# Miniprotein binders against q56419: the designs that were tried, part 55

Target 1, 326 residues: q56419
Amino acid sequence: MEGRTLEEVQEEVFKRHGVLVPKKELEDLAKALEEAGLLLTEKVEARLKEEEEKLKRERPMRLAGLSYPEGEREARAFLEAFRASYPGEGEEARVLLMPHLEPSRVPEVYGAALAALEKTPPPERIYLVGVAHRPLKEKAAALPVPFQTPFGPALPDLPALQALDALLPFELFNTPLAFREEHSLELPLFFLKGRFPEARVLPLLVARRSPELGEALKVVLRDFPGLLVLAVDLSHVGPRFGDTPLTRTLAEEARRRDLGFLERLAEGEPEAALAFLGANPTRIDGVEVVASLLPLLRERKGKVLAHRLDLEAPTLSAVGAGTLVL

## First folded at step 22 (miniprotein)

Design t_4
Fold by OpenDDE base, fold request of step 23:
Structure t_4 (fold): chain B 326 residues (1-326), chain A 120 residues (1-120)
Amino acid sequence: as target 1 above (326 residues)
Amino acid sequence: SAEELAEKLEELLERIEELLRKIIELAEKGKFEEAIRRVDKFIDLLEELIDKLEELVENPLTKLLAEMIEELAKAILELVFEVRDLLKEGRTEDAIEMIEEILKAIKLILEMVKKIAELA
């Protein structure tokens, strides 16, 4: 608000239009709206404080029964169905790029990730790097608590997390509330935990490019070897993202950007992948994650296993998803 | 016309109120998944309300009032996310309490929308 009070605006309206706005009734109603807003905000703050205290102990499932089954038996059947949706074979992954989009939208892309995981020896730990869709206090964050899954809790690798924190110029354990509903970790973790039930996890979020994170992780990975997973989506185009409705031209551009990005990553040229995107006009979600992990992506040869640009028909928007193994 | 827009907003607010009551009913019956789906629908309708509030702006006063409604609507959105979480946890009483506060806020918005229409 440009500092104008209701009274000042009422006076202006009176001067310009000769209309005496019933001051008292409007003032009383405006005050009631403000008081209501304050009360609701206080309730939110109290709830957020409660949730923050819970997140010191565990991260509960938020998408169970919605995006995936809550029950273990049904969850296993879900994994098998997703694996079956990809007709190909996977390759051994040291780095896996996979989506975090709603699984039902891109089943074969998740199926390709599962196919890669089938060829991957069980890791001791998984470095799961997601995208922060909520603001972080720092460029990146971690939540050092168990993440609930239908397959039991994904336990944190505390020694590796502590080693990572010690190498970062900022506090890694920041913004716990950003993890509460972050699907970029929860959705891929379902598949990862289902495949590797004994693996510990480092749940990481990136909000902004952190070269320090990649350098720190490169050091940590020497003492704490594991699978690196980039849980990222690709292009976001259409009205939901500020574009016109999806057209053939827009879809072709999104696919070109997605595939051009993934192919350069598969060649071990992550800087070239970022440069190829430029201003990122199709809003590839994983840019800040890739930019943070450059030291871990360089000189690796890999393969694009799957790609899809999925249409959300109600909004005429589309999201790209891909699976890459390095 | 401003009157036609106000009428549409009133209808939208009535649908929102009905939806909130339905969420309470579903929660009381232990139908949490159905309640959550209705919460998502509530969010959609509330976002639609926010978008339509801009259409009520004809002068500096109506602009200020619309901004006040938008601010409250945003606070409602923040709280309804918490309602969704409470429903997921099966915390029915807490969820209902919050929905009742949202209902009070929606009534205030309705009164303000009517007032804006009178001033237009």
Scores: ipSAE 0.577, ipTM 0.883, lowest interface PAE 0.7, mean pLDDT 91
Fold by ESMFold2, look of step 22:
Parts: sequence; structure tokens; C-alpha cells
Structure t_4 (fold): chain B 326 residues (1-326), chain A 120 residues (1-120)
Amino acid sequence: as target 1 above (326 residues)
Amino acid sequence: SAEELAEKLEELLERIEELLRKIIELAEKGKFEEAIRRVDKFIDLLEELIDKLEELVENPLTKLLAEMIEELAKAILELVFEVRDLLKEGRTEDAIEMIEEILKAIKLILEMVKKIAELA
């Protein structure tokens, strides 16, 4: 069984079906398929190596012309239209929770974030914490390079990033390729850079909860004060996410879970917020980020400014998004 | 039947070849947005191919061969995402080079599908 798999299979077919297979032609085709696969894999690896080297210098826009306008003038108008989608007033934020869902799907939720930023003194730096959608070599990662936006590059806060790296028990600058397509940073950054063009950024990703990240960030924030942004989505329900088709009952549960989670965070009770979700049956996206950042969320009270459970009719699924100020 | 499935796979692979040639043509003309839209369609067809390959399994030989084709198809899928990015960057020659290798791989898959159908 461990060797000569094709030959063994051919012999078994003969014994069971009485048909001899043209061995040489099949072996030639099988070898050609294998060789083609190896060549294609090598080309992907070479391309990814090239991309990794570029990411050591800058992170280019990936969603310009798709999720937001490419040109600066259009991008600024786009930003103002989103603010107009939320008629309410914001609150000053030292911590902001905002979505990374496609902006056009939840315009008032992003608008609420902009309203909060209007009330927030321009920070020297922004700690932008997203959710890793590609594997990281460690529990968390950063990419200490400019992130391009229609408003110009968002420059990294290198001293703060280096201080953070020095406090962690793992190498923080560990997985450049994970940032290549990471919309959980790019989409919120568009709004943040548009409102705070002079702020430097710490672009951070969490793959798995890291208590050490939260403890280290608490120390770094004392010496390098700034705005902490949790760029996370909420419930994910429906067939796209492994459920039966979205029903009113499932949607109500998702909304209840989203709001209960946000409300407990707003009371300064992040452990209670996590406990409220239990096994996280509606797959709230923000749990690993919140679990990592507990020291920064405890006893910090605030307000839920907006929430939407956005329905995806084609997939019979939904994703929740919210804006929370602490 | 396995013969009917093989015919459907052959039709799908021929549509894929035609689409790949169209993508090359559009890229050569500098029509990158149109080429990218066809790449997205190619991705859909390739995923359909992978799904249908799982239906070929009747015996250990067809299972082994279908698994080899599926592995190559998944490698093609990974490369086509890079083709899409190269087109977005306007790197026409690099994109076409990769598409030509994909086309060669698709032709090998078609040849093997025909052989699997003969074994049914």
C-alpha cells in the first residue's frame, strides 16, 4: 500500500473487472499531471516571495475602486457621504470598535464611527487591531510599513511598534503575507486616515487570543498614547457560515447576541461580554480581539452608537456590524 | 452515468479553454478590467470542475486519477488568483505566461478525463 500505488490499483482493477489498462500511457499522463502541478506550485511560491518582499516596504491598496474610490477627491466625498448616513452625534473615543464589513452594506455604522472621530481629539497614533483572515506564525502580528490609502500613506509608528515587539514573548513582525489581502485593516484605515491624516498607525492582526498582547499594549499605550481601534465584525449566521437558511428566529438571536455583547463592553465588562456569548453560536468575529485586549477594556464605560445585522439575500445569510465608543 | 459525467466534464473543460484564450486576448489588448471579469468566471468554472471530479469515483483507479486531477485543479486555482493580481497591476506578459501554463494543465486534465471515461 505504501508504494507503487498506481501499479497496485491497476492490478486490483484487472482482478475485479477483467480489464487491462494501458499502463504506459496512463503512467505518462499521471507523470505529466504531477509535473504540471509542481510547476504551477513553484510559480505561486515565486509570486508570493515577490509579494512578501514588496510588503517589507509598503502595503498597497487592494480595495480601491472596489470598496472605496481610488482618487483622493472622490474618496473625500465618499467619506463625507458616510458621515451623512448617520444623523446622530458621536462621543469622544479612547477606544473605538468599528466594523470591517464592506462599507456600502452598513453605511450608518461607519458613519457612526466618523461621528465618534469628530468628537475625538486628533491622536498622535492609532492602534488598529484587525482579525487575521490568513494564518499567522504567532498569535498576533504587525507590519511596520506604510499602508497606502487614497489620502496618502498611513505611516507606521515605528518606535511604538518596536516597543510593543520588545515586550512580547514572540516576534511581532512575523507574517508579512498575512497583510497582503487583509481587509480588516484596509477598510477601517480608509475612514481613520481620512479623518486623522497626521496620525501614525500600528497595524495589528490577531489570529488567536493573546493575553500577552493586551498586557504589552497596556504598557506601550502609557508611553505612546493614542486611539485604540478594534476593527471587528459581529455575528455571522446563515448557510454561508454553516447554518441552515437564515430565519427570523436566527436573525433575532444574532441581533440579541450582538447587542448583548456590545452593551456589556459598553459597561466596562469585557469578561461578561465574552461569557454572555458562551460557545459563540452566532460566530461573533470580535471575540479573539476582545479576549486579547481585556486589560484595555476593563472598567472603561461608553456607548453603543450603531448596529446593523446586514442581510445577504443571495446567500440567505447575515453579518452584524456595530460601532462602540469607550 | 459515468459516461454522461465525463461528457459534462469534457464540455466544461472546453469552455474553460475557450475562456482562458479570451483572457489572453483581452490582456494583450490592454483590456484588463474585461480580462479580470473573465478570470472571475474562470474561477467559478474551475470550482465547478473540482466539484464534479468527486462524482467520478467508481473504483480505486478512477478514485486515484480523480484525486490527481483535483490536486492539479487546486494548484490552478491558487495560480489564477495571482493572474488576477498581475492583470490588476498591468503586468501583461507575466499574466499571460501563467495563463499559458494553466492552459497546458487544463489540456492534460481533459486528456485524463477522456481516459477515465474509457475505463468506465
Scores: ipSAE 0.598, ipTM 0.880, lowest interface PAE 1.0, mean pLDDT 89
Fold by OpenDDE base, fold request of step 23:
Structure t_4 (fold): chain B 326 residues (1-326), chain A 120 residues (1-120)
Amino acid sequence: as target 1 above (326 residues)
Amino acid sequence: SAEELAEKLEELLERIEELLRKIIELAEKGKFEEAIRRVDKFIDLLEELIDKLEELVENPLTKLLAEMIEELAKAILELVFEVRDLLKEGRTEDAIEMIEEILKAIKLILEMVKKIAELA
């Protein structure tokens, strides 16, 4: 309530309009609404506190049995089927850009990522950089706990995470609740853990462009070498994202922007990739991640392995996904 | 008219109540995926309710009452995200308990919408 009591407003309405509002029933109902709101808020706060305390120990699976199998045997069969969906061969990755979209929507794009991982020597650690779809207290965050997967827990690289925190001008270990439901880490991590069971992980989220993150990571990677993974989607177009229903013209523009972005990254020109998007009218998801990691992407040449613009038919909307090796 | 808008909101609230009861039924049967899809539909309907509340504002009193409904609706929205999470975890009893509290809150909103219509 903006500081006005129901009584004050009732008096104002009487003075201005001559309407006597039935006081007692309305007052009792207004009080009941307020009490109900307080009770529901207390329940939410209690749940959030419980979940935050759990996140001090581990990040549980949220999409097991929905987006991927919970059982290890079934999860291995899932990986094999996704790999089979991409008919090509991969290349060794030092940097891997891959999607975080629902795997069933873009199986061959995840298959291309698996193909690249087959050609990649097992890293000691994986720097997994996702997109924060919820607000962070800082520009970026990390969660220094085990992430559950069907292949066992993905263990954090605490020494490398601490080294990164020490180089950042802000607290890296912020907003643990932002990791609770963040699929931009969970979905890629399934594939990464399945391929590299012994690799430690640095689970990172970017909410806003942080040049400081890229510079800090460049230093940390010298002492703590590993695979860098950008878990990002591409264009988001159609009514679900504020556009008209998907047309051939809109789809062609989304594909043009996605491929033009990925190709410039493949040439080792990340600044040119960002400049090519301009105001980002097709809402490429990975822009803030790429803008944060410029020092790590410069002069790295690679190859686009896969791209898809996938239609969500119920909303006549589409999301772009790609796999890039650098 | 304000009366026609109130009737539409009452119909929307009735659909919301039916949907909440269906979520409970699905959860009790262990049909968590179907329950979660219905929770997503509940969110859409609740957001539609919030957007339509602004149309009921005709005077300072109805404005205040609409704001009170909006505050409660936002609290329901936050709690229903927790319901969705509990259903994903298979915590059926906890999810149902929260849905029952949401049902009580929806009934209060319905009563207030009726009162706003009487004051318009």
Scores: ipSAE 0.576, ipTM 0.885, lowest interface PAE 0.7, mean pLDDT 91
Fold by ESMFold2, fold request of step 23:
Structure t_4 (fold): chain B 326 residues (1-326), chain A 120 residues (1-120)
Amino acid sequence: as target 1 above (326 residues)
Amino acid sequence: SAEELAEKLEELLERIEELLRKIIELAEKGKFEEAIRRVDKFIDLLEELIDKLEELVENPLTKLLAEMIEELAKAILELVFEVRDLLKEGRTEDAIEMIEEILKAIKLILEMVKKIAELA
């Protein structure tokens, strides 16, 4: 109760309106409301503490049966169907940018990622860098535990994760709860684990630009080579994101910004890609990840394999997704 | 009118109470997908309640009381998201325990809405 007590407000109302209410009855009810709120908050906190302790041991599937099949056989068929949705050939990736948007919305974009993985020698480990959708205690975080998938657990690369943590000026492992619902790791991981069942994983999240992360990863990658995956989406436009209803003009602008961003990355010019977006008016969510990883993206030339700006009819909005190999 | 608004809010809260009892019933029967759909409806109704609480404000007292209801309703929302997860996990007893606490909180909100109506 900011600013005033119940008693003070009751007296003000009486002075202004001449109405007296039973002070004790109202105070008892107000106190009961506050006590109930504290009890419910305590139950939420206890549940979150339970979940945090579980996340120190493993990260369970949260989207099985929703975004991808729960059973391994069905999951394998799902994976192959996505590959078939992209009729082109990929090329070897040392860095792969792929989406984390709901797979059924952008099947050929995920198919393009699979095509790239077909041309990529199986890596010993995958540096999977997603976008934090919940607050982190630091600019970036990791969760050094197995992530469950329909294809079995994706095992963490503990030595590489420990080396990374040792190089950073902040604690990398101190936000387990941020991973609880993080689809930017879970959705790409389904495809990556399905294609590279033996690769270990470094599951990483970026909340805010961290040049320290990029520099540390450059060092870690020398001793622990692997595939770098940027699991990011592109433009977010329309009423769900604070715009007017999606028009042809807004959609065209979002597409131009998505493609301009990807093309500049493909030319090995990540700073130019970021500058092209300016204030990021179409809300490309890959910006913080790219800005953190500049040392790993500079001078790497490659190819944009796919892009889609996918329409959300229920919200009159759209989200962009793309596949880029470097 | 303030009297019509209070009546609408009381009807909304009574619908919310009945919905919570139905969720308990469905969870006890192991009908988790049906229970989750009802939880999603509960969330919609509770957000409607929160949006309408500003309409209760006629003076500093009703403003304070509406803010108290809003704070409790937001705590309910936080807990109900955990209820939905527990139902998805098949943890029936834990989910029902939390729903019963939510039901107690909803009854307190209803009691306060009735008190605010007496002030109108």
Scores: ipSAE 0.648, ipTM 0.909, lowest interface PAE 0.8, mean pLDDT 90

Design t_4
Fold by ESMFold2, fold request of step 23:
Structure t_4 (fold): chain B 326 residues (1-326), chain A 120 residues (1-120)
Amino acid sequence: as target 1 above (326 residues)
Amino acid sequence: SAEELAEKLEELLERIEELLRKIIELAEKGKFEEAIRRVDKFIDLLEELIDKLEELVENPLTKLLAEMIEELAKAILELVFEVRDLLKEGRTEDAIEMIEEILKAIKLILEMVKKIAELA
């Protein structure tokens, strides 16, 4: 009812149509609707404040029993099954690009990530960089608390996080609620924590490209070496993502964009990878993360281990996922 | 047809009310997975309601009233995501409290739809 009162609208209707609306009944009902809306909004806000306070202490599993098993024994068997989905061998990773798409949709892509981790010496810490699916108050954020997993809590590397925060022109520990349901951290973390149970984690989200984040991370990684993980998905095409209905031509374009992007990254040419995408017509969501991390990706050569453009037939849409080792 | 649309919306809202009462029943019995599945169905029906509200618009009054219903329906949608989360946590009392407020809001929407139909 922003801008106009019920009285003004009732008067206009009478003037135009000659019908006098029962004013009191309608006014009472309109007021009741407004009051109900305010009450529901207050309950949402109260719930979110409760959740925000909990997130200051820990980040609980949200996808256990949905995307992966909650019990450790079952979770370890799950991990082994995913590794078996990828018959190839990995390579040692200093930087790993892996998906955050629902694991059952792209099992061999996650299996390829596990194959790479098999060849990677256990790091002291993992810089896990996901994509913010909810707005952040700044370009990037971190949540410096334990993230629960079936393999035990993934403990934050507080000294490295504090060093990173000190180097940024904005508060790094912003927007705790953005982490509440953020699968781009939780899903990759399951695989990473399962393989590296002793590693601490820097759980990072990027909303908008931040050159300052990449420069700061370059400095922090010198003093706090570890594994850099870009937890990103690739093309998002079709009506679910605000696009035209998926055609075979659009799917082929998305696949070409995904692979061209990954291949240029594998040649140590992240600027060329971004340029290849142009206006990003297939909406690769890894772009903001890659654009933030240019100093860490330049001249680092590697290999694309896996890719899939996974079709969502009911929605006429598709999402791409890949595994890249640098 | 405005009368046929209003009847269709009333039927949709009555199904939504029945579904909410079933969710309460399931939550009271501790059948949280079943309750969550019905919350997901409720979300689908509520989104259908929101999509159909623009068809109520015939004049400035019905436009304003449809917008008020839509705003309340969107507030309901926001809260029901928290209901689903509470059910996943097994927090029955908290979930039911929120569902009961949603029920009250749905009944208000139904009353407004009926009033709009009376004015047609």
Scores: ipSAE 0.619, ipTM 0.900, lowest interface PAE 0.9, mean pLDDT 90
Fold by OpenDDE base, look of step 22:
Structure t_4 (fold): chain B 326 residues (1-326), chain A 120 residues (1-120)
Amino acid sequence: as target 1 above (326 residues)
Amino acid sequence: SAEELAEKLEELLERIEELLRKIIELAEKGKFEEAIRRVDKFIDLLEELIDKLEELVENPLTKLLAEMIEELAKAILELVFEVRDLLKEGRTEDAIEMIEEILKAIKLILEMVKKIAELA
């Protein structure tokens, strides 16, 4: 409340409109609403504290049985079906850009990622960089615990995570609750763990561009080599994102921006990719991640394997997804 | 009119109450997947409620009351995500307890909306 009491407002209404608001009944209701709000807040805080304590040990699956199968056998069949949805061959990846959108919306884009992973030698570790859809205390964060998957736990690379933390001007191990429901890590991790069961993982989130992260990772990668994965979506257009319903013109603009971004990344020109987006009017999700990882993306040439602008028909909105290897 | 908006809000709140009761019933029966789908529908209806409350600003009193309802609705929104998680974990008793508290809060919101309609 902007500092006004119910009494002050009742007095103002009486002075302006001559209406005596039934003071006692409204006061009782207002008090009951306030008390209910406090009680619910206390319950939320208690639950969040419990969840934070659990996240000190492991990050459980949140999307098992929803976005992917919970059982290992069914999960393997799921991977094979997604791989089959992409008719092409992959390329070896040192850097993989892949989506974090609901897998069923863009199966061939995930299939392209799997095709690339087939051509990639098993890494010792995977640097998995997702997008923070919740606020972080710092520009970036990590969660140094096992992430549950249908293929068993994805174990953290604690030595590499500690080396990264030591090079950052901020505490890397911040905002554990931001990882609890973060699908930008969970969905890609399903595919990565299914393909590379023995790889350790560095689960990283970016909320805001952190040049310090890219410079630190460049150093860490020398002593701790691994696969870098950017788990990012592309354009977000339509009513869900504040636009008019999807039109041919809006879809063409979204595709132009998505492909123009990916092509410039494939040429090894990440600064040109960012500059091409300008004010980012189609809301490409991966901008802050790419801006943070510039030192790792420069001069790396690669190939765009897949792209889709997927229509969500109920909202007449669309999200872009792509797979890029470098 | 504020009266017409209040009537629409009352109808929405009644649908929300029915939905919450159905979620409890499904959870008690161990139908967690069906319960979770209805929790998602509850989230959608609650977001719609919040959006419509922003329109209930005709005078300083109705504005203040709408702001109080919005604050409570936001707290409910945070709690319902926890309900979804508890249902996924099979923590039925804890989930039902939280839903019962949400149901009490929704009833208070409904009483307040009715009162706003009387004052309009």
Scores: ipSAE 0.216, ipTM 0.710, lowest interface PAE 1.8, mean pLDDT 88

